# Ledger of designs, part 3: VHH binders against Glutaminase (glsA)

Target 1, 327 residues: Glutaminase (glsA), of Synechocystis sp. (p73903)
Amino acid sequence: MGIGVNSDPKVVHHQSIPKPNAMAIANYRAITTKQWQTWVEAARLQALNGKLPQYIPQLSLVDPGNFALDIGDQNGIIYEAGDTDLTFSLMSVVKPFLWLYILHHRGWQWAEQKVGDRPSHLPFNSVEQLEQDGGYPRNTMVNSGAICLAGHIPGATIEQRCENFLTWLNHTAQCQLWLDQELLASVHSLPNPRNLAIAHLLAAKGYVEDATLALETYNQLCCLSGCLKDLFKLGLMLQCPQPPLQPDTTARVKATMAKAGLYEMSEAFFRRTGFICKSGVSGLILACLPAPSPTIFACYSPPLNEEGNPVAPLALLEFLAEFTSRN
Below, E stands for the ipSAE of ESMFold2; O stands for the ipSAE of OpenDDE; V2 stands for 0.75 times the mean of E and O plus 0.25 times the DockQ between their complexes.

## First folded at step 1 (VHH)

Design n06 (framework vhh_h_nbbcii10_fgla)
Fold by ESMFold2-Fast, scan of step 1:
Structure n06 (fold): chain B 327 residues (1-327), chain A 127 residues (1-127)
Amino acid sequence: as target 1 above (327 residues)
Amino acid sequence: QVQLVESGGGLVQPGGSLRLSCAASGFTFSEYGKYSLGWFRQAPGQGLEAVAAISWSGGSTYYADSVKGRFTISRDNSKNTLYLQMNSLRAEDTAVYYCAASRLYGDYFSPNKYDYWGQGTLVTVSS
């Protein structure tokens, strides 16, 4: 897996090999406003076939007509639509950034002892998968992997751990995320026996020191909230990392997103489109698009399909994939 | 033969209300695909400016900043009619109002993208 430059910077190539014929690459800046508006209207119409998540009560109460879209690159926004003042929780979209945090602070050699990078074909909250794998999480995008990593954020308390992560993320991405205390209270009011079983299994097998600390830190991270501008800046951090953040570190995060970022459809979608995505149950898709310039797609629309992916953001990515395949 | 006919214009005092109608003949709003519909206006000696638009699905409405909160666009496909409810009218709203239709899925405020136009109805906001 990985993003389409197969060059090792440590390997010096001294021979002149003819490059393959340059294929026309779609320029997102050349797409007309009329074309964007057409796709947005069609995607929002498709969202009428979706459903709000019932698993988290607060998320079941949002307006299903909510919508916000940014597409852009390091030079700025290419196209923007919807209500940019809408706020939403990151939910599973936090997982790539938790992975990035751990890789940045602990390094890959340490991290691979705690979590794998293999795709999962079972649901994101599967206890059975973790049991079959002996307590070793399959990858960082499933709940077991994220709970494991949350257990290794430094801090004396759950609050300090969340604050350390949030402060780093806001500083590094130049965004203004906050912890949604009301959403966190709703998560605390409802037992989650699968995540509890996952946390205890991780502790029993030695992958985390404290099951409660790991799980409660993870719960707080999922409740981090922001607006469209924040989501776009998170994408910009992945596509255009600035020192001291290493490009190799963001490349590893994107490789895992390609394998597992859209639940069961991740590998098939990536192989077909080249788009690297992460979805969240609140209605988010954040995507890294292969383009002449590294491009970010940030989209919010609450209705989900049967796999748990947001309908309208996914429809927009399908329109973009068709456009790029036609040149 | 496609025709759009506006009605409901006239003289109204500042702060008053008017409802404009646009009746379509020669096609239906859902026939041959769905049409996006818009209202444009032209004050004497000025160019055309966009007022409001409603998407082909009826699920999206768009308003010029000068009329947001005061005007409401709606469509009735069973009557093949587009409406503009104008409230809190101001002297600056004085213009000929035009109904327009096209197979648009965006770019609703660009007059040159509309295929069909009415003859216009005069709205005068005075005294």
Scores: ipSAE 0.000, ipTM 0.089, lowest interface PAE 24.9, mean pLDDT 84

Design n07 (framework vhh_h_nbbcii10_fgla; at its last look DockQ between E and O 0.02; V2 from the best seeds 0.00; counts 0 for: pae O 12.3 > 2, unsure alone 60.6 < 65, placed apart)
Fold by ESMFold2-Fast, scan of step 1:
Structure n07 (fold): chain B 327 residues (1-327), chain A 125 residues (1-125)
Amino acid sequence: as target 1 above (327 residues)
Amino acid sequence: QVQLVESGGGLVQPGGSLRLSCAASGYTFSPSYLYALGWFRQAPGQGLEAVAAISGSGGSTYYADSVKGRFTISRDNSKNTLYLQMNSLRAEDTAVYYCAAEGRYDSPWNEYDYWGQGTLVTVSS
């Protein structure tokens, strides 16, 4: 009891970006082709321990041996491997760019009224966590935060909202993403009671106006698709923003990715490696790597581990982290 | 280890009713870790079909158009059990019924990581 500071349980206290425990300034261009090939072979072998999503034909019927990797910076590609012409859906990799869109158009002070910036204490798919937080999403990398933000994209229809986002993203990143209509139809054919419960709770608590609009816009954004070069360009936009994007805006997005981009392992992984990552259920990891030149890691390999992170991309990041710690 | 065990299947006449149960072990229906739960079926010569699903809180449900108004999904967290009440059964409902529990995957659909072995429901005279 006394004069308290910040006693309102609904007030979100933003935490500082997690600090890495050990981080060497890495020169990825000094890594030999033979070393890259060895790591890629080992990572692809580890993917045999993973599994594919079962219900979406576009994800369940892919070759589990599919693989594509780009590592590079603003000066170009450092290393490239695999089938770089393969296409894939962004899924949860869209979430950092949805956050970037909202921050760019609305500003962080407005955005903080709708979504928090704290790590998850429970699994990322927990409706109960959202209930405990009074309908206020914990962060933008969990489904509740992304569904909330999708509800605030301007547009008269779900389709127009998706188009406004897609047009902005393609123009800003100089990429050629497209909405996979067949994938969207497959998503609509499956039950999603968890995301429905999330959207309804957000609407009931006043964080979105329309639960269906928010959820269906989010579903369309998850079905945005591209190739490895598009994914790399999205990473380049985060690491090397061009006007009118502000560096502090991309820094806020990366801070949230460090806390929540790899689900429960995010903060521990970032603290150990300095790598800022976001994964997607289609088999993607997009990562921002510390280096003298801001470096992008873009990798596609469909098999997932028990946390839902792609096995081979994560194994490659582990090899890179061990290498950089041994500088 | 997560295990799901279905029961309640069998032979029933058209227009009859059955209640399927799915007992979970190693997977808690705890308020602290609620995941979506569902029923799927596979009819002879057909692919896997989603029948019904229920959110962790029990507040949201899904039903396939073929079963709406006839089937009811429910859960009892105290018994760690999922139910499917099947009314007005038709010959086309003949299938192996699977209980499934969602994992931690961050997808715009409910991805189900844990499956039972299935229970056969035969609707015939």
Scores: ipSAE 0.311, ipTM 0.625, lowest interface PAE 2.8, mean pLDDT 85
Fold by ESMFold2, look of step 2:
Structure n07 (fold): chain B 327 residues (1-327), chain A 125 residues (1-125)
Amino acid sequence: as target 1 above (327 residues)
Amino acid sequence: QVQLVESGGGLVQPGGSLRLSCAASGYTFSPSYLYALGWFRQAPGQGLEAVAAISGSGGSTYYADSVKGRFTISRDNSKNTLYLQMNSLRAEDTAVYYCAAEGRYDSPWNEYDYWGQGTLVTVSS
């Protein structure tokens, strides 16, 4: 067994990303309980103006007042609020972890042949962007990238592919995620011609072997469900990777999240706050916060703003960003 | 402000045909970006049913099993108009038909944020 740790020159590129906001370094443990309570109350009040998705029964039928928050690091929870036993689907929050899976098992050199790592100039689900780029997906946070990578999860069947990913993720992050079969049945009952067009274009251009397998595997991954504890542990895995995960691999995933994890607002929000986020339509934000001790923000609140991001979690992140400001 | 307006409904005999139109205003069928569009229906006493949908690019279509082979969805970007050609109509096709356009929700479903007011189709002898 040799001395030394392999270093990849391309990891240096990701570590050189300019820091947003001069000296936005915070001690989140210095925030008092009263301050947290005030921010949570204000954020939940703002969520009263948000909306649930109307045509997704499992998302439209939840209590819009549902709320759960954990913020902490590897040393423990800093603050916790709401009902942390509530369950939810990951939806697009699964995308960073699909990227992590592919990078971990196939390596960056293989992965870059299938998907890029740059922002899309058109909406996250644009078939038009994919057509303009000759079938090469812009990044893994847009539907074309996620569907492409789902098509490369090993397995003889769609169900085995999902199970292979789920088993790996649960073991690696110490989670108890599960496939919500009722949610999956609901996905099958509604038309999705946009994602179908994406999958067919990927197959036609050689980026996946089978359009139907890629799309349906992606559909199952979006229906993986858990509770706030699971979401927090997913964040710990990104912020504090343990062997066999390489820190360079999680750094690449976080770099993509900074560029594309909050739809249209991703780059601007990251530049202003330094927070690296991924949102999901079920009401989730998972965020990596800069601090001397890498910090995780995991929040569930179903009501969404007009852009499709959860109202209360965003409001809390704005309060935290103001707290960390020094100028 | 986005508006979708359906037309072309009415009374028709079984076996007949109708073509529904959906005119868009404030929601341009842009050649650079085309939202997914769909037709939905609600029969008396029933829930909302997806009838047909077409991707923004036009590369994929969906049809409910009950209408496959009888209905055809299409779009004309120059007129900002979505169509539903309905042939071989049956009494069970009686419903209010709605035109809808996709929003920005990132989910495996198509979430339709913009809706027309509906046009009634009655199939009766």
Scores: ipSAE 0.005, ipTM 0.399, lowest interface PAE 9.8, mean pLDDT 83
Fold by OpenDDE, look of step 2:
Structure n07 (fold): chain B 327 residues (1-327), chain A 125 residues (1-125)
Amino acid sequence: as target 1 above (327 residues)
Amino acid sequence: QVQLVESGGGLVQPGGSLRLSCAASGYTFSPSYLYALGWFRQAPGQGLEAVAAISGSGGSTYYADSVKGRFTISRDNSKNTLYLQMNSLRAEDTAVYYCAAEGRYDSPWNEYDYWGQGTLVTVSS
């Protein structure tokens, strides 16, 4: 009786979100304006050490001094700073919402056949990891997972698929996101061989039907753009889901963010700060405190560290975490 | 039982270099069985930090921001050994360094399954 070593990497194990130490719900509303200003200034100074990405031309041309911040909860904004009218692309910050879309429409049982929920020890764009896993993406926050899911958005054309997702997201989150065609053109101007390889591998292994459709849909989703208010609303949707969204669906998304939203540092960052995060190469971090705190942190600052995370937003989150630990 | 044993730690001056080794025993140190290998470190009073990782095949690597450009992770399958070349060492690199391995099929939770005992690296003038 050959013990069939079920070597199927497709086994998705539900990892419980590590309960952050009962971090006392910090009263962020008690923070003085002066303190906020001090933190923001300090964070922005740190951003001077960051760099803009070079592999997407349009993102390399933004003002590295751009800054926008909203911190709030279901009752509204606690603190705001910077230029909140600035527009930006979501880039990888779209991945949690793609995950949400798929979970909402298809359910977990279907989704687990296409993508896992395990953290990565290798870079988010690793083709080798996908190969080693037999073409089964580890999670939805790495490129392989996102491309896989993008390939399953309904629609006859890439444009229709993007529109279907965008319409749903805008309605559900009450956002006004739009597809930035100029950015899309910029993305197309430089081929991404890793993403191409990922898409083809997914197709070869039967996880998507068409590699090109999957990848191009993903590219369009990344180019969805908005302002800080939109980003904040997206956070609200995750923290305070309204029907027809189910709380378990958003919880799963947040769990994945805790594991992979800041790449390999995600879990450590969550344990240290209590924040679950998703970062994007455009300079975004969307962060949430887990229940019972409905705090939403939305920040735009383009300079990135070597790992690819926005420097200033991370610094701010560290300040908040320190504040929470002391109060 | 799989055992990992670190060596190469010691006292070094700032700007100096060390090469850590991690020898595996009781397990085939092969890409066929290993998904990833990694180095971690823990400084006094701090948590465990990922330093570097390499895929089972050796084709992909990861480095923490703090060590990028200074540290290099490599492996020799013929010797069942993982290496960490550490150059331009700094005081903040002082820590116990741990070797870890993730089996390809052993961990449903995507965690490193096997850990060494650690080797102390002290960077001091």
Scores: ipSAE 0.000, ipTM 0.227, lowest interface PAE 12.3, mean pLDDT 88
ESMFold2 (binder alone), look of step 2: mean pLDDT 78; pTM 0.795

Design n08 (framework vhh_h_nbbcii10_fgla)
Fold by ESMFold2-Fast, scan of step 1:
Structure n08 (fold): chain B 327 residues (1-327), chain A 126 residues (1-126)
Amino acid sequence: as target 1 above (327 residues)
Amino acid sequence: QVQLVESGGGLVQPGGSLRLSCAASGFTFSSGYDYALGWFRQAPGQGLEAVAAISGSGGYTYYADSVKGRFTISRDNSKNTLYLQMNSLRAEDTAVYYCAADFRGSYYLTSPQDYWGQGTLVTVSS
């Protein structure tokens, strides 16, 4: 190794939680069952305007009318609707937990050498942005950041890396996630040249050691699957961390979600609502809501809008934000 | 505005070879990696299928199982041209071949950001 293989990564700024335009803290337990039912009905109707992703065949075959919602806190469920036995893949919802894993095991000083905390000005899968940044990923919620971090999970094989992550996540959140092998095969059935270009650029610039190992580990993590109860427990882990997980670590993860969790709309939505969200292409939104008791919103509805965010979960968050701003 | 122009199709005997070319304009292959290039085909009475793809970095290639080991996708950045070298051609390779550029990276066929060539007919005699 010598001069000529050196890359100058962008200097990271100190990670801080973005401040919303107004902090509307509401008592979600005061919302009536009738009001929840009205919002759910309206949101599910809006989902008729959404579309299923066609580029992952298994996700294109789900019933677009599928729906499940939990909103609650550490004291229990506030409201529940839909079919809570439905199973789904995390897809991009895994990214906050991959970030949490790395921060917990490696610490921020190590992590900032591999990934930034800046908002992305280009799409979540942009190879051009990564090239412009010299191979240094903008943040952990874009594909380049997540693929980079997946490359640093300990383990001798892709399978061992996935199992180490899964075992830690299931134990820490007290959930029962599993790897959907059929979905993984579906992901592999169509080319994703952008993600592989990202992985190769990360390796060429020295941010991961093995492009294929990083990308294939990332693919397995996106195919981790569960039910609504599992998704809710993941949210509880972010909002109400228990030792040895540190509150400062979950705060850093939530800060990145506020900046980048809903693709291009992330920071504007957070500044307007105070809601910290992460979406996934399978139809998920997991959100951390401000309240006297930290509140979790976990929702599944497969139809997506043009930006790739689930229509019904997003509509519910919009109704909730409007309600809390007036009350 | 992105445009793709194909050439190189025609009649060939089984076991023969053809090289398809796709000249791109409106962007350059060396100006970043936020794109993918590929070849699709449509045989008579059948749907459109992906044949081969190459990433914007050139570091990754994809091939359909039906063409692996026989077809090679490549590009020339200096000529801004995508190629498909087709060897050991079979009657079942008879199709209209389309060049495509995908700025979303997943090769979703109906992506509004995708650009397609006019198609070029390849006929392998039986």
Scores: ipSAE 0.000, ipTM 0.153, lowest interface PAE 16.7, mean pLDDT 83

Design n09 (framework vhh_h_nbbcii10_fgla)
Fold by ESMFold2-Fast, scan of step 1:
Structure n09 (fold): chain B 327 residues (1-327), chain A 125 residues (1-125)
Amino acid sequence: as target 1 above (327 residues)
Amino acid sequence: QVQLVESGGGLVQPGGSLRLSCAASGFTFSTYRSYDLGWFRQAPGQGLEAVAAISGSGGSTYYADSVKGRFTISRDNSKNTLYLQMNSLRAEDTAVYYCAAEPFYGSWEHEYDYWGQGTLVTVSS
């Protein structure tokens, strides 16, 4: 009966509306410097309506005007703007790389016994959802999934586990991330009884062996920090994996990002744009953009919208989606 | 000190309506938060169930499938108050209803750190 023309096999598999002009997505290098500058100016203006996160004191004190953007591929940078020397924490942007680490070292058949790959029915990480699921996390992009996976990083101590992950990630991506100890102290300064309850439930149901070890390892991973160049290289690792990292492994990580990388808007945004994204509360969006040359979008701007996604990076992705739909 | 106080519960006949309110003190409602406020319920002898959640601006809402089309969540940030309008009530809606909040500080990402004491809703003939 024929399958017709498929714009994106993953998008069509979820019965998404095809992109109006899929061919235009392939030509980011045809976008003029003046067009990029116009979009950056508009996005930064929209960020003035955003707010800094108050639940992590160190993140509440950053300059809301901070901005850095790289768009590029394996052949180099297509466009760069802002202050590329700014440093930031990965926060939830670490979650795809924790998933990648576990898949690389343990494989999918082992990993699926610990965590699912379904969207959560709740827009927030709920101990109630995890309880209803018998302690089995819905996916790796929610806190329960990431805490579960952090509990399975090898090492005798929390510090050794973080170091093993950090060393692997820096070597594999060819980047220079470090653990921000001041940010870690800031995270510890405020109670998080929901993450504690999640960790204890995971341990009670046998998904991790030690609740405290799992949670504290996860907290340290969220505080891994770097600059724009490091974030871009993390994106290159997802789009252009090098041996021993397998393309099937990075494809699975990107599939989970498409379902859950932008909180409640993840699946709808992916279906509409084809863009695979992960946001972090420090002001980051890392995105994998469809193109003949796999393209990376790495952007930092601290102000967040009401969904918790960074305003200026998201606005830039919306401008790109509009442009590619018309051209 | 952060405090949430629910009100508006009571006995109602099947098919009736109730409006629950949750007054917050010790922090200010913010428009930038993702699903920072919500309603949960616990039926007698059952576990806790998420009912509805609302974003800071009120522009995004979540509802459990069991209440979609019958319940409406809303917020008034100027009054630091969260509401749940419950229409077409059924016997299975009988539960203690709790409001939950992520304070202006004290939580990260989407987690709820503060809970009210609960208000009982009984749907019975």
Scores: ipSAE 0.000, ipTM 0.136, lowest interface PAE 17.4, mean pLDDT 82

Design n10 (framework vhh_h_nbbcii10_fgla)
Fold by ESMFold2-Fast, scan of step 1:
Structure n10 (fold): chain B 327 residues (1-327), chain A 127 residues (1-127)
Amino acid sequence: as target 1 above (327 residues)
Amino acid sequence: QVQLVESGGGLVQPGGSLRLSCAASGETFSSYKYYALGWFRQAPGQGLEAVAAISGSGGSTYYADSVKGRFTISRDNSKNTLYLQMNSLRAEDTAVYYCAATDWFGGYSRPDSYNYWGQGTLVTVSS
């Protein structure tokens, strides 16, 4: 019946990110292969102190010795190590890209009515924080924020919403992510009462229309899977956005990652290192590193520390931070 | 912004074939801007309905039940052109056919989810 629809891209105003304390800008291309090998060996040894997540059966069965690392920029890979054929689920690493999707399509003025942009002082799955905030999610990197945003992806069904997001993400990043149906069944095999309570609270307070639709869409997005090359391309999209992505939009996503991408340690880590990171429970850290050329760090190692961050990827970022602080 | 121009419409006999083209200018179909590219039609005295759509990645397609097995949607990114191959045409396929694209995806079959529209091309199936 309609002749056409006018849907201009929303304008996102440039924002400042939390500023790091004084630090040196590194040239990662100057780091020797021998230095990288030494750091990788040390980081992988530290992973022996970590544990696999036990609450998702498929993730509990992976080889804890699995490892893959890419560091590079728009000119190519600087260093690569491990088994690059390994595949993994994004889990919480999907959250920055869900935020990017919503900002790109709805704009920040709409988005701020649904989700905040403040650090969380409680765990990423805290129902108590959401209750204290009256159902308004603290930020997009905690589960409440991501579940809320997933509830606003267009589509008549959970499957169509996931397909819309996946198609956009694959096209925008030039990667080949897929929905891991076996992992999704594994996620459904055990109850997650905290995420269920979060979804119902969001619906009760009017931040999503349908709790089940929001939660199940979020579950599917967490089960999107790929390889190291895909993860690197996702980072490249954040660091080197191409039209129609607006630089202000990717800057806003990175600002939220700096505040909340590594759970409770995010802002302190960013202020000390300048590294903008997001971790996922499958063993991933994706990081945007400051440098003369914007640099991407993509690393997979399943063992997690007590906070839920991957041991070996975090150790590698600590080695890089020490190197950069020495000029 | 993208501009869409349809061509290839005309008079065709029942059982015949016709190929519609939609030429885009401004932005390429291989741009990561588009979720979906599609064909819609409006028959005389009827509302606008979805015919076929292809995802922005090209990895998935949609067809209305009335055209499945007879129509094929495709795209040529090098020519920045979307096609609809129409085979085994029937009198009920008579309609104005519109090319459409969206950078916001609300479903393949929903006209209100498409942002960019061509002017339409008439297809008449008659002996």
Scores: ipSAE 0.000, ipTM 0.137, lowest interface PAE 17.6, mean pLDDT 84

Design n11 (framework vhh_h_nbbcii10_fgla)
Fold by ESMFold2-Fast, scan of step 1:
Structure n11 (fold): chain B 327 residues (1-327), chain A 128 residues (1-128)
Amino acid sequence: as target 1 above (327 residues)
Amino acid sequence: QVQLVESGGGLVQPGGSLRLSCAASGFTFSSYGTYSLGWFRQAPGQGLEAVAAISGSGGSTYYADSVKGRFTISRDNSKNTLYLQMNSLRAEDTAVYYCAADSLKYWAQYLGSEYDYWGQGTLVTVSS
């Protein structure tokens, strides 16, 4: 062994998707309507064990029985259930698309100077992890990474930065997301000192120029809202990118989702199922499912488990993983 | 320097009412470092449960589903005191109630693990 140069644990030059322990060979179109209905009923029942998020007042007031599901691919919907007209905020589901935006506009060589691509062993809003890492965000799916990237969206104001991102995302995904101003007011109604401390630490260490601009832009992006069809189209953009969006760029985003999209359970879940997921505290899971035809899972159900992942969408993914491992 | 002192607990019959008070000393509710204030409880053999919280401005309140419509949280900045009005009390409300204060923190997000300052607790027993 030589005395070579030291590696910098904060700078990750090599990126790879964790490999699943077993590959799910999936034929989702072979699943019967009766089987889907049985799984949906069981998942919705499991949601009774969940809790609504309490630190955002507007999200605490939604009907915990709300449910909507789309599974499909580029050829169309395979199965649909629930109330597809329900609207919801993206919350943390915006993070993969913020990452995609930055990679598309700034490139990977620039982006890796601002944010890492390693799993976090502490909660998604951990100031302690960011302090331990010297202000360098662990990955783009934790709050520190997303706040950092939001600070680098071009625009003279918070509102212009949000509008530039929203216009790009709606055009690229062919969806109709909008900024929920009442939800934004709800987010501002209670202090969030963890995110404030993160933003200030990022600014103090030189990763963003303006802590307030970065944090407030991030808050607006989390409040972008839509319906099930919009969420499904966001998934299509990740699985089936169209020019000028590059497949290598969406592959990098999916790699980060595999490592960190479901908080602490992300890598273990991906290794077991092959499913690439991102959850949001409004009750969303968006998942990229392996299949001969790249498949999208888009599901909304507000009750969350103790990790902060939606109970019913996660239960459905577990049913799918068990089914595909048997077939 | 910072101290929270609860009062108003005791034995009450089912359907009765109690008003808990939490007197703060060593800091001011109206200071620039506005405090989020909350009530937590711990029933025998159970974990710590968030009951109610009030923002520094008083413009936002939170209530656990188990107490919505029965409990009211309020603050009096002139007296530097936090209150919990408890109506229609049930046996399940029997617990030690704690007052908590946190400088600019979301108590619900951390289920009490993040609050900087805690009172000693006051016992509420609902029994006939």
Scores: ipSAE 0.000, ipTM 0.098, lowest interface PAE 22.1, mean pLDDT 82

